# VH-VL binders against o27280: the designs that were tried, part 304

Target 1, 266 residues: o27280
Amino acid sequence: MDSMNVPEVLEIKRIVEESESVKTFIFSWDFRREVRPGQFVMVWDFRDEKPMSVSLIDPVRSEIGISIRRVGEFTDRVHGLSEGDLLGIRGPYGRGFELMGRDILLVGGGIGMAPLAALADEATARGMRVDALVAARTADELLFLDRLEAAGVNISTCTDDGSCGFKGFAHERLLTLEENHDMAAVCGPEPMMFQVMRILDERDVPAQLSLERYMKCAVGICGQCCLDDTGFRVCAEGPVFWSQELSRVREFGRYRRDPAGRRVPW

## First folded at step 14 (VH-VL)

Design D107 (framework fv_marstacimab)
Fold by ESMFold2-Fast, scan of step 14:
Structure D107 (fold): chain C 266 residues (1-266), chain A 118 residues (1-118), chain B 112 residues (1-112)
Amino acid sequence: as target 1 above (266 residues)
Amino acid sequence: EVQLLESGGGLVQPGGSLRLSCAASGFTFSDYAMSWVRQAPGKGLEWVSAISGRGGSTYYADSVKGRFTISRDNSKNTLYLQMNSLRAEDTAVYYCARKSNYGSFDYWGQGTMVTVSS
Amino acid sequence: QSVLTQPPSVSGAPGQRVTISCTGSSSNIGWGYDVHWYQQLPGTAPKLLIYYNTNRPSGVPDRFSGSKSGTSASLAITGLQAEDEADYYCQSYDSSLSGSKVFGGGTKLTVL
């Protein structure tokens, strides 16, 4: 069995274009190396290495998928690749989502729907009822709607500009959804996650939140993703945290650290 | 019309047990988290316990943890509170309350009196 | 003592305005958690008066209003009436407590 920390050079088996700016890269995977929704892998293009959440886990086809948004040099290069090209992959890393109860609410913003799509597959396979609130700035940034629908997920959408579904933010849409859930999973921009977590706490819904944004910071320039008060490192102890853990972190949803270590508002 | 009706209160000796029930009507019971909130005679409100809509998650105040168990039967639209190892300080009116999508207790029952005394 | 602090009593004359404060900390109202208000008439169950900081349920007159700022919230009652004599409770969520739902100690309103 290979070490999780040794990069494997894998062939891109299939590429799915999720939107103008997002692609899912699919690889054959040996499931002797266990992978759970919410975990990430390090993707290496033989020049740079970046953390990417696993967005598809398919033991029946022996495949994993990694969804990548084009936002910079590394991701632009990876988007230029074709089926048959090679990428280095090591992992998985991090703490994945835990499932409990009979039903789950997924709340995803933009690319944050990627790890939640993998979770939706597992929850559905477990026999849970799955509701998804999919949020984005505009309709063209809503991701995985067809995949979620095919999995039997009950979907509601919201866009900041009103171009699809509810006009407004995820937390505003959540307040109009009266149904309670046994648990929730949340992934997206940190200010969105803070507002959603606050409401879920008040509604007696235990929530897990994925802080994937900080993982990219840790691997990039700063080398550290450490939450104040707790000393948590997202890449080592996350990226998935229970709301009870994050509610003790005064920085969550309000502040980040600049390169000098100073508090700056989101 | 939303209605919540508590029952099962009464006089019990210290160390004894009681099971409270709350019959709910007028709404889809499984869509709402439910709570028990108590009020000792002449005192303020104290949250006791909560349960999620489908029953998969439960919460307890530290004062009752390990002694009280909240449960629900969605097929009967009924909320329960099993109270064990009762103490004099558990003497209170116990209210059944519905948790709204905004996190408020939007409907309350009339309460049932629990007296723990010799 | 409660983690949300209310004055034990407040009084006013008919037609006047009173405010009831609810003072929290960085682990509850100051963290961003919402505040709800309940009215309890003597011998009755509490009734929701204000939810989600500023909103009124159907049937609650606009004489009642809520606000939230910093670590505190306030309930304002204008045009006081004798029927407003009751205990008033604020309620929020506290991240530092097991079982997190927290009520203020209550304020007895007397209309003189």
Scores: ipSAE 0.773, ipTM 0.904, lowest interface PAE 1.1, mean pLDDT 88

Design D108 (framework fv_marstacimab)
Fold by ESMFold2-Fast, scan of step 14:
Order: C-alpha cells, then sequence, then structure tokens
Structure D108 (fold): chain C 266 residues (1-266), chain A 118 residues (1-118), chain B 112 residues (1-112)
C-alpha cells in the first residue's frame, strides 16, 4: 500500500507523562488504516525516523498512542515537543499479537509494557481474563498501571530494588505466580524475555515475544533482517514471534549486535 | 492433600479406542496445566500430552499426534485422554501428572494399564 | 533415542555417595532449560525428588541434591540407604521438539 509508505503529518493531540523518562503521544487516527497491538509505526520529526510501538488503539475516540522513552538525541527532541506540534507517522508495520484461549498473562519490562498495554485493551474487549506482571528497576519506572487497572487487568508488580511489589526480576516473580494461562505475551529487555520464555515453555504456556531491536528491519534500514539460526526475515515475520520460533535462535537472550553487526554477549 | 486417580485402562485390540480419566482433588484444578506420561513395561517414562489450565492450549508427542486428544472438565476436576487408532506400541501404564509453576511434575496418579493386543 | 542420556545403572554400598548424571545438549539443558528429578520405587508411580535444578520438595531428605552445569545435570545421594534402591529419571524441556518434555532413559540404583 502506497499511503502506508509515506509519512502522514499529524498533530499531537495530547501528551501523557507516564514517568520521568516516558511519554505517550496521542494522535487522531483514521481507522480505515487498521492498526493492531504489537505493530509499530515510524515516527518522523522532520530530521530522523525511528520505530515506535503503538501503545494505545482507541477506535471509539479515533485515537492512537505512541509511547517513547528518552534515550538519545531523537527521543530527547521528541520529548521537547508540546500538544499542537506536528510529527510524521508512517505505518503500521510488522506482525501483531495473536490472541487464543480464555486467559492471557502479560509480562512487560520497562517500555515493553507499551505494546502490551494496547494488547490488554484488545484481550479484555474479547472477554479474556488478563493478568499482567509489570517489571521495572524502581517503582517510578513502572508503566501503565492506571491504564491496566482501567482495562480490568489483574496486576502484579516487581522491581529490582523492591520499591514496589515483589523484590526481584520478572522471571523470579513469575515463579511465584501459581495460576496457569492459555497463552502469554512478553515484551521487555531481551535477557528478561529469554528467562520468562523458558519458564513459560516449561509451564506449557505458549508465549509470543516482541523483539524491539528488530523493528528497524521492517522499514529496510537494517543490513540483515534474519535470525541467525533459523533464517527468519524479521521484517517480514516479526517483530512478534512465538516462543517455539525463538527457542531455536542461538543468539536470543545470549548475544546482541554491535554497530558493526558482530555478536557480543549481553 | 493433592490426589490424582486414573481410570479407564484395559485390554483393547489394535485399531480400537479407549478414554482415560483422571479425577483430581485437593487443589484448584483450573490453575494447573496437566499432562499424561506413559511407561511401557520395563521401559522408561515418555511424555504423551499436555493441556493448559483452562484448556485453551494442547500439546502432543509426535508418536500420538492425530490419534490422541487431551481434554479437561474443570467443573468436574477431571482430565481426559481419548485414545484412537491404538497400536501395540501404545501398551503402557498411563500416569496423570500435575505441572507445577516450576515446570516439574509435582504430583502423579497411581497409573492405569492400557494393553493393546489381539 | 533418548535426548537426555543417563547411565542405565549405578550401584553403591550403604553410607556411600552415589552420583547419577543426566547429559543433554544445546537444545535442552544447554539452552538453559531447568532439570527435575523423579524417584520410582519398584511397583509405584514416580515421585518428584528434585525440582528446578536444586530444590527439594517438602519431605525429601537433604541427602538428595541436584546440580546443573553446561549441558548436563547431576543427582547426588549421600549416606546411601537400602530404601533408595529405585529407578531415577531426569526431566527437562527440548526446544528442538515442539512442546516436548523430555525424560532421561532412567538409572537403576542398586544398593549392595
Amino acid sequence: as target 1 above (266 residues)
Amino acid sequence: EVQLLESGGGLVQPGGSLRLSCAASGFTFKDYAMSWVRQAPGKGLEWVSAISGRGGSTYYADSVKGRFTISRDNSKNTLYLQMNSLRAEDTAVYYCARKSNYGSFDYWGQGTMVTVSS
Amino acid sequence: QSVLTQPPSVSGAPGQRVTISCTGSSSNIGWGYDVHWYQQLPGTAPKLLIYYNTNRPSGVPDRFSGSKSGTSASLAITGLQAEDEADYYCQSYDSSLSGSKVFGGGTKLTVL
């Protein structure tokens, strides 16, 4: 589709400050162009483009939301914008999450809660029971708790420092959750996702995981758009993958790529 | 006290069918994934099938895929294994087992013997 | 073939230490998947002995311990007793097999 590959210039309708480092930018959206949880858009500030997960999908208000963490020059510039300012939005891109069964566990770390917040809305609208494990380094970095509560989600929290909920990592908290689920969706730092995935595999819970690092492949700006062991074209098949697919990828959770494309340990 | 009680085993001819049942008590059945594990006479343990707590996801060993169907009735606290197109190689004691949150089989039933013979 | 390899038998005298190995590969134990151990006394159903690599269920004496390193796991039994005579099975998960829980071939422990 021609229109999907050209940025549409949209006015920032509202900005929600999710934390000191995360903001959600809300835009009016024409839902003739469908967008699903797990998909991302390219955000253009008229200088650079970066991929961002869609964190709010609201057909009733005709709005989408895009959550952005401040981590570098591009995101710092975007965080400096105000309501009424303009951004270019291109997309959506990528494969969204698939829902099955009667209940779902969401496991999100940091900004990884962004695509999961949109998924929580869809799952609850379909009548699924939704439990969310929200993880962060500190209480101030826990994201979307109010939105998840408003969606009817059962929330568990964990922080590395113990400032809110369970003291420890997401996978440690997961081991103390006794309830089984028909499926799970996971998004966050890759080491966290690897630990969570193996536990869910062992518990007979099929999981989908969103690989933020590979979103750039979907717009043709990566040098290689495949997973090493399987040959998947991430830009065609990702960023969302079933755990069975990722469990065959030697580098998942163990290695990252440096700017030259070399494998380096996490 | 957690208890798992299997029933429905017996002698059946090749190509026949049997339905195994496992009655569970002493825990919230819907919160646990359940499995069937079998053991042929004088041999080791072989995982056969698994089902998620609310029944939305099922898994099968390649040796039984397309012939066996796992199901559960959470209102009756009962796990089932429908076995069709039975073969001599399916002869085994079939155990009902509960999957813990750590991924272990933390409780097992006593087993029920299935013999496939003419 | 078994994807987790155990010695078919092991023996020891009362009071001695016995170790049972469970050798896997990069698609199971080597991938990071956890190892559980089961004890099967003659004529009975298996019983969980060790879970999540190193943990003991309530009622399992501390003579039994588990460890995991690289592509392998081990079950150690110290102060061996006659009632320990049984078959022992390791169990993990294999990522190369869809949804597969894999058992070792089993080790028959004989107390001499």
Scores: ipSAE 0.737, ipTM 0.891, lowest interface PAE 1.3, mean pLDDT 88

Design D109 (framework fv_marstacimab)
Fold by ESMFold2-Fast, scan of step 14:
Structure D109 (fold): chain C 266 residues (1-266), chain A 118 residues (1-118), chain B 112 residues (1-112)
Amino acid sequence: as target 1 above (266 residues)
Amino acid sequence: EVQLLESGGGLVQPGGSLRLSCAASGFTFRNYAMSWVRQAPGKGLEWVSAISGRGGSTYYADSVKGRFTISRDNSKNTLYLQMNSLRAEDTAVYYCARKSNYGSFDYWGQGTMVTVSS
Amino acid sequence: QSVLTQPPSVSGAPGQRVTISCTGSSSNIGWGYDVHWYQQLPGTAPKLLIYYNTNRPSGVPDRFSGSKSGTSASLAITGLQAEDEADYYCQSYDSSLSGSKVFGGGTKLTVL
């Protein structure tokens, strides 16, 4: 019953088409409720509720943005909405990114650039040097390049098919970059994050990684976290973890669990 | 040509302090994490401390935590190791080493001898 | 004693093949962390011999090769020469320790 756990019905102020499959929905936000890069909100379309990372944090305009990729029934319905339509927003939730040092590296894959774009805005506003490695399967799936450039971010790109920048995977491109950093933030497909994390560990760059699959645990919806007579508790572990925390998780980057609890390779 | 040159070693009494320096040349110093690796007489290599390229992150072996401080001055291309509360078991040759983008120590200095003895 | 285990010594005659093992665990080599090898000639600083499991720096002859499988790595030296007499160290990263670069205990190679 606190304000963070009750959805507020907000009007869609603006929609930005980021790509054929990604839109950013912008809402007026009361910054008496603080939001940090790396945190997420629960988005409610009055049928289903899903966690979405905050991709824009703009206290000057009193706005937040939420970037959503069209991947299923819920996201298809949300993509069908227009400016002026309503969504329920609850949060923010989870551990956000911590900024440290003077120079940071962002490594984003696909929609994983969304929380990193918000981090880039904060880091550049603090006068930090930001290098971003933006990875996708194809050039059309590279996200936020214009926004990052406008913020003064130094951008490298890679695509699996070679349609933009380096031809190959994010970790292959990272090995060709000689620049070292005070920290890194990584978000994207889990196998990509695993490979990037190992390289950063070996290069003495502390890394923070954002994992979508832990977002529901942070709001107490996870059945594995039942503690009281109603069977519920809040699990505040994610979504952002330091590499040292993830390097002790045997399943990270290797396996996932199906609904029956069976191990399934990535 | 990449060069690393250590200095500042010597004889010191238990409980004393020494500051080691490593002068780097032939590469863009700020682009590389740097480490100190030591070797006790007749013994193997032991990693001591590491620092990120811009100096915002530091790491220490458990044996030196709270006693040693790694730092760098990128404007002078110099790496430092401040060693306090020295013990006999800190007696070793201390090497300055560059961490490559592949995670290896690709270049090493010649080392500087630190002897902790009465 | 170290988290990476090497035999303390190996020996061979000129022209022979020798292999030096580096045995780790699930928190280092077994986690997927890379293995590097260093050669230390008597009275000198270590020199990078093999990096990123299998790669040779410029100037290292192809008689030296590295491999990695499971929780272990190996350094192979073929066509052994007198000047190969040295100490050899493997090195990796261990996730069970914060920020830890770990070395094997070292292997002394003696040539006839």
Scores: ipSAE 0.662, ipTM 0.856, lowest interface PAE 1.7, mean pLDDT 87

Design D11 (framework fv_marstacimab)
Fold by ESMFold2-Fast, scan of step 14:
Structure D11 (fold): chain C 266 residues (1-266), chain A 118 residues (1-118), chain B 112 residues (1-112)
Amino acid sequence: as target 1 above (266 residues)
Amino acid sequence: EVQLLESGGGLVQPGGSLRLSCAASGFTFRDYAMSWVRQAPGKGLEWVSAISGRGGSTYYADSVKGRFTISRDNSKNTLYLQMNSLRAEDTAVYYCARKSNYGSFDYWGQGTMVTVSS
Amino acid sequence: QSVLTQPPSVSGAPGQRVTISCTGSSSNIGWGYDVHWYQQLPGTAPKLLIYYNTNRPSGVPDRFSGSKSGTSASLAITGLQAEDEADYYCQSYDSSLSGQKVFGGGTKLTVL
């Protein structure tokens, strides 16, 4: 259809249960079709199609992984699948993360750790020092801790309820971290990302943020992007943006769109 | 106690070069971003340059971009500012400042005077 | 002019209250960036007085307070004392200037 890639039907090779609500689906992948951390694919269950970030990029095993959180009808159906079942995969799409410097900070909230886990693998493979702040509402929702530790990542955790690590929000934990970094990559709920971005901006740490709501815009299927409080329409390339780019989007972190396209506070 | 001590200031001719140093003590130097902030005689504060804790990221005010280079040696707990192609408007006291986790400049050196004669 | 606007001077008598304003725009304070305040006594380096809008470093008396609302911030000094005579600077971050730290023009406080 149009200029988009045709879906390839792939067999689910393995399923990893990351938490009660999150599973990683692993597929064989031909790396002649390059995938970079921060990019996404369209996952098709032969009824509906949804964008999902790539959470594992393993050229040695010739595998990619896609981590999916159970949030509705589509994801409930996909979570019901077993190894050997088929899914349609299109992509990759979107702008991936850029690595710079020697020391990198990852700040992930919930499922937002998925694209950051893939980035952590690449950064550690390049010999970079990686610190990860992994945030969730509860300890059971912290993702990829064992994988990050195996990769040599220095991990800090925080939970809203205090069930693991720092009690509080990601931005509150970030204020207590004394180490500085050459860049940061951030992915999670938009209000969390907005708070983290402002702190990193003030610290002179260049930050890249991955925004789920721009995944469809990156493939040209989102028709109503209003990015300025003046009502200006922009279909921005995403999902990864530098903080300097997001500073021109006044609704970022403050407003979302309801089903009618109206600006609603978070 | 946290201490920052600047040195290297002096009189220099337009078009000349000068290197400032800032010796840091009393904290783990590599864990903090550092900045240079200047103040022209009788004028206000102007941020000049910043460097990340390990030195992989550097930032410059538009007025000095391409002429000044910030660097650090974490093994010596020392911050540097290499100033090239100096202009009369670069005349100022240059302060070394530490960037806190909250984004403030929580400690400042006493400053070193740079005079560019014209 | 500075991107953050302060009155060039304010004055008061001992025991009085003075307020110093710091007026920004939608690209700095109005974007949600934090405001810090510095005190510079004559002939000395600046010293951090208020950080992160409202917080005082250890050793700063509670008669100094900060606030932030909309595109502006203010520093309030109650129970004014002779030793408060100094220049005061607000500082924030501005996204429109390639992500630069910005200072207000400074306010000279005279205690008469």
Scores: ipSAE 0.429, ipTM 0.757, lowest interface PAE 3.4, mean pLDDT 87

Design D110 (framework fv_marstacimab)
Fold by ESMFold2-Fast, scan of step 14:
Structure D110 (fold): chain C 266 residues (1-266), chain A 118 residues (1-118), chain B 112 residues (1-112)
Amino acid sequence: as target 1 above (266 residues)
Amino acid sequence: EVQLLESGGGLVQPGGSLRLSCAASGFTFRSYAMSWVRQAPGKGLEWVSAISGRGGSTYYADSVKGRFTISRDNSKNTLYLQMNSLRAEDTAVYYCARKSNYGSFDYWGQGTMVTVSS
Amino acid sequence: QSVLTQPPSVSGAPGQRVTISCTGSSSNIGWGYDVHWYQQLPGTAPKLLIYYNTNRPSGVPDRFSGSKSGTSASLAITGLQAEDEADYYCQSYDSSLSGSKVFGGGTKLTVL
């Protein structure tokens, strides 16, 4: 729709502190504008705009939620806001996740669990069985465990340091899970996503992966969100891609781009 | 412990149909993806088809797409392969195989022979 | 032709070492996909010999080992014995073939 490209100034209805570094900002939303799990919005603090994944989609309460990690100037300013303060929101943008089959696996690393939490809500509402592998560096960085449990999701955790659940990386934990799935959705650091994708491909589990690339564009014409090998634009053709599509992208899981467009190892 | 037993093979004329079955025991059948792998006489292994643990996703080799249908009945611990429009080049021993967490075929049945000939 | 290339035959004497290669490409082993190996004794079904590049199932002797580097994998058999005479297959995954499991053409090992 035309109004998707104009920021709407919305009041922060509630703020949920998910961890020391992550907050979810909840807004009233008019669901005449469709929002699907895996889509993102542009968040405008009246100085700068940044893309943020939608982490809560609640048509019953007429609310959306946006989970933001504190990582720089913009996110520091947004984290300083209170209930009742205003933010500009435009969107949603991008390709959302597609649900298929009877049971799904979610594999989330850190803040990547945010769009997967919204997907878990939709999948459970459809009567699907949902298993979630929630990964983080430490127990304090595991996100949305209470929300996933409340939604009826079967949760497995792993931390790099062993402070909660399996000690190790997401892909190592995945190898020890005995459940098979019809589909998987994966979101987190690209090196984690690459390892997880490889295993899921080998298991004949079709996987969708959400790429969190740096971008300043919200209308799909900006080069900042481009994948070089295939010419995919994260904000236009993504952020959700099938594993088969990502297997053609040499940069996936190996390299990233700095602000000058140079290839830099992860 | 883990056992897979194929049945339903036999001699069939070109253009005919056969349904193969694989009876599984010794493990939680619904928790594992299953595959059919075939081997023509004196030839190598060729993957044919795969199905997810709960049956919501199916996969086929290009050589059998549109002709073969994989399915499973988890209440009976049984895997099936419906083979239609059979060709002479489909002549092979058909193995039922279990897909492990690592993507390997960790257990195989003894195979059932399908001969497509007039 | 097979997507994964193996020598059609190898031979060795008892007690020797033999190596069976499995050569792939950038769409399979070279992309990072894992390699598994199967042993097929005459007249029997294949049996998993090595999984996930280097791991042995319970009951497989440590004389059998696997490795993977670049676009290729290798199966090594040390202390060769008469009962090792069999066909050996590598297997991986190829993303360019609509996500198919691919087998090597097989290698017949003869113990002299």
Scores: ipSAE 0.679, ipTM 0.859, lowest interface PAE 1.6, mean pLDDT 87

Design D111 (framework fv_marstacimab)
Fold by ESMFold2-Fast, scan of step 14:
Structure D111 (fold): chain C 266 residues (1-266), chain A 118 residues (1-118), chain B 112 residues (1-112)
Amino acid sequence: as target 1 above (266 residues)
Amino acid sequence: EVQLLESGGGLVQPGGSLRLSCAASGFTFRTYAMSWVRQAPGKGLEWVSAISGRGGSTYYADSVKGRFTISRDNSKNTLYLQMNSLRAEDTAVYYCARKSNYGSFDYWGQGTMVTVSS
Amino acid sequence: QSVLTQPPSVSGAPGQRVTISCTGSSSNIGWGYDVHWYQQLPGTAPKLLIYYNTNRPSGVPDRFSGSKSGTSASLAITGLQAEDEADYYCQSYDSSLSGSKVFGGGTKLTVL
């Protein structure tokens, strides 16, 4: 009954260097525990436990992958590990993406492309047409381009500095794309996701957005998840939400909460 | 040259049904979301329904939800609106409109008149 | 009632400037949703006049301009001409009306 909540110690089978700051750690996985794109696992380095999105789901090889960006002490330690080393994995947790229709748009910013790469694999395996808009500050921060190309995904890129593809932000690039889609999946910095969501809403493209900050809510640590127009606090099953769910969250894309509960602009 | 041509309007009694069609030409129909927008005599514009490019998602105004069904046949470049349980308040010119990449209705048909009378 | 509020009428003389307002709320224009403007000449279908807040389609004179600030948008028409007599509609999207595209009530422009 507690199988999902007990960490399993797994050997790092393979490590893929995605960029200077991002690595994907690949483990053998028992698919009696189903895992879906958009879900996350708790990664335990025997000191600390942190939530990480699943970026590779391969039932044929019986493997999962977890992509980790170097941003602090925990991730620095994990990045120092080698193939053959051990990590504790608990999960999966959270609401994953739901696929619908025949054509899907993926919009990823930075590390947000990680859960979308797993979704791209599932969508292409289902015979869907997949277009991906991959955004980053600079060319060297664009992630998963080779993997998406190998999966048959139609790729558009944009960088803030113009070092690769369109010069500008994801939402600016989106406006120049000529094709409509049955749905979209979006993951990246919250301000980027907000701008993309409003355009997709206006185009009548239903969008699902993955909010990493809500991963704690999905494992029962809710805190101050969101605040509606009346000041009501809402705990939501994350990290993936439909745009219609997020359009009613006053805080989305506007401000966040610090540890004391104060509003802080993005 | 983008063209949208509506047909199927007419006079119908309350409780009756009509099926509107919109024939599209001059663009790749399947890549654009489409909408129906109506205008009652002497009144303003009211959005009625929308459908995504491949037809995977449909949207309805509350006033028509459960009574109207939007659909499309991309092989025929045609948009449809099946209107059931018609009411006097549904009397309007019905426009077929294309949704642009920017979310605007960039091309409109000429409109077809639907009159619901007792 | 209309979710987007426009004045029912506006008038001006040839050569003058007129401004048509479109007032929304935090669930539409204030949320960040874009505003588009349509011109409807008597007996005709609406025509796209301004899209994505400030942009003009090919063939629309630059005397027509759009702007958006806070919860409101405006259409400005300079150098009024008799041919500008028409109904003008703003249009946006409202998140509180799930999936709903919203039009303003329309403004009748009379060129005196």
Scores: ipSAE 0.594, ipTM 0.820, lowest interface PAE 2.2, mean pLDDT 87

Design D112 (framework fv_marstacimab)
Fold by ESMFold2-Fast, scan of step 14:
Formats: sequence, C-alpha cells, structure tokens
Structure D112 (fold): chain C 266 residues (1-266), chain A 118 residues (1-118), chain B 112 residues (1-112)
Amino acid sequence: as target 1 above (266 residues)
Amino acid sequence: EVQLLESGGGLVQPGGSLRLSCAASGFTFRHYAMSWVRQAPGKGLEWVSAISGRGGSTYYADSVKGRFTISRDNSKNTLYLQMNSLRAEDTAVYYCARKSNYGSFDYWGQGTMVTVSS
Amino acid sequence: QSVLTQPPSVSGAPGQRVTISCTGSSSNIGWGYDVHWYQQLPGTAPKLLIYYNTNRPSGVPDRFSGSKSGTSASLAITGLQAEDEADYYCQSYDSSLSGSKVFGGGTKLTVL
C-alpha cells in the first residue's frame, strides 16, 4: 500500500498538554491502515517533516495521538498550532513492540514514555499486568502519569533531582524494584537505555528497546542507517530491537555520531 | 528466612530421565527469576537454565537445550527441572539458585546429586 | 577455553593480602556487565560474597572487596585467615551466548 509514502492532511482534533514542553496531538485515523505501539509517523507542517512516535492508538474512537517535545524550530511551530489546524501525517513506519508473557515492565525516560504509553494501553487491554518506571530530570517532566494510572498501570517514578519519587537515575531505581517480569520495554536517552538493558539482561528479563535517533532513515531520507558491529539497518529492522541484538553494538549507549560521522560522547 | 531445598536427584542410566524439584520459602516466589546451576565432581560451576518470575520466559545453556525443561509452579512455591536424554556429562550436583535484583545468585539450595552411569 | 579466566590457585600467609583476577572479553565484563563473586567451602553450596562489582552482602567482612575495570574484575582478600581456604568463582553475563550467565573456572585459595 502506497498510503505509507503519501502524507495525509489531517485536522488536529484535540491537544493534550502533557507538560510545559510536551503536547499530544490527536487525529482521527482510519484503522484499515494498522498502527502498532513502537511505530512512528512523519509529521509535516508544510515546511519541514520530522519523525514522531505514536503515543495513543485508539481504534474504538478511531484516533491516534502523537506526542511532541518542544526542542527546536519545527517543534516550536507545531506547538503553536490549535485544535482545527492541519498537519500532514505519513506512515506508520518501523517495527513495533512485541508482547509476550503475563507481565511487562516499562522503563521510560522523558519523551521516551510516548511510545511506551501506547504499549501500556495494548498490554493492559490484552490482560497483562503492567508496571511502569517513569524517569525524568524533574517532577514537571514526568509524562503520562495520569493516563497510566487510569489504565491500571502500577507506577514508580524517579527524578534526577529527587522532586518526585526516587532520587536518582532509572537504572538506580530499577535495582530497588523487587519484582521480576516476563518481559520489558525501554525507551529514553541511550545512556539510560544501556544501563537499564544491562540490568534486565542480568535479571533474566528479555527487553525490547527503541532507538529513536535513527527514525528518519526508515523513510529513506538519510540513506542506509547501520549500527556499529552488527550492521543492522535501523530503517529495516528498527527502531525497536531486542536487548540480545543491541548487546553486540559497541556504539550503543557510549557515543553517537555528528553529521560529519565523528564520535560524540553522550 | 529464605530457604531453597532441592530433591529428585539419583542414579540414572544414559538416555534416562529425572525431574528435579526445588521447594522455596521465606520470600514472594513469583517476584524472582530462578536458575539451576550444576557442578560436576571436582569441577567448576556451570549455569544450566533460568526462568522468569511468572514463567513466561525461559533460558537454557547450549549443552542442555532441547533435553532439559525448566518450569515453576508459583502456587506451590516450587521450581522444576525436567531432564531427558541424560548423558554421562550431565553427572553433577544441581543447585537451585535465586536471582537477585542485582543479577547475582543471592541464595542457593544445598544441591542434589545426579549421577548418569551405565 | 573458559569465557571468564581465573588463575587455578592462589596462596598467601595468614595476615597477608591476596588478589584473585577474573579476565573476560568485550562480550561480558568489557561490555559493562556486572561481576559477582562466590565463596565455596569444601562440601558446601556456593555463598554470595560480592555482588554488583563492589557490594558486600550482610555478614561478609570488609576484608573482602571487589573491583572492575575494562575487561577484568578482581577480588581482594586482606588479613588472610585459615577459614578463607575455599574455592572462589567470579560470575558475569555474556551477550554472545543466548541468556547465558557465565562463571569463571574457579580459584582455589590456600592459606599457608
């Protein structure tokens, strides 16, 4: 189907303010074009196009939601829009999360909670027990707490500054959580994901992790996207990977590359 | 107090089967991943198999994959290891071990001896 | 070949310091996976001695300490006592082996 490659101009039906810097834009969606948690769409403001994770998937109301953090010119313009305004949406793209077992741990950092919020909805609808560790720099940057609570998710929080819940990083909080899980899903800054993955591997919890930095490659814009030692094409295999796949990538969690291909530490 | 007690070991002929059990007490059993670790006489420790807290994920060492099956019954606080197609090289003391939040084996049972001999 | 390499034996006199090495590779300790240490007295089950690289369980004296750097880890025992005679095992996780927890070959400590 060609619908994935042609932007559809959609009206912003509703805007939810998740925090001072994050909004969720909700659109009517035709679910003959399936969307799964972990997938993303290209959002077009008629000037520039950027990849955004799908954070709400609601076939009953025929709606999808896209959560956008204000970080630059494009996202500043989109944040200035109102209900009734138009955006172009193309997709969905990428591999979604896979669910297995009877319970799942979600570990999200900042905007990484966006794809995990959609996953939480699917997991609870499937009858799984869901525990979420929601991490941010400060209490004001914790995302989706009310939505997760309404869905029946058991929530733990941590903030770097200690303003809400555990004081410290996600992986430090994870070490104090006494409950094992059949699987986990992780999304957030790569250094956080690296530390969390390492602990989950050692705890015998299979984990899927989302590498959002390469999403643009899934639509062919930046060409072939590969990870160091593994040679994975993120556009073909990602953005969601099993921990076993990422554990062989020397670059993961240690450094990234600038536009010139130079190594830049996280 | 955390306690793990293995049973079901014994002498078996090559090609035979045994089922090991590990009775757990003193903690919320379903909250912890569990493992079997073995030690051949006079040799070192070798991890054999692991199971997640609710039993939805299992792992096996290559040496036992396809022959051994790990399972658990959380209503009985019991871990099992079904061992089929046993070989002389499977002769070892089999320990039940609890996986901690830090990934260590923080509690071990006393072990049960499995001898595979003709 | 062992995935994690330990010396087969080490010895020291009472009151001295001994160090037991655990040498891995880029797929285990070098990846960043944590190292745990176990003490096994003759005829007994292993007992957790050091977890998460440097931490001691309740009841383990501070004479025992762990460290980790690069692809290797070390267990240091100071003020050696006769009761420390045992086999010592390091343990980590190896990403090149599906779901694998890997043990070192073990080191027999003799207090002379």
Scores: ipSAE 0.751, ipTM 0.898, lowest interface PAE 1.2, mean pLDDT 88

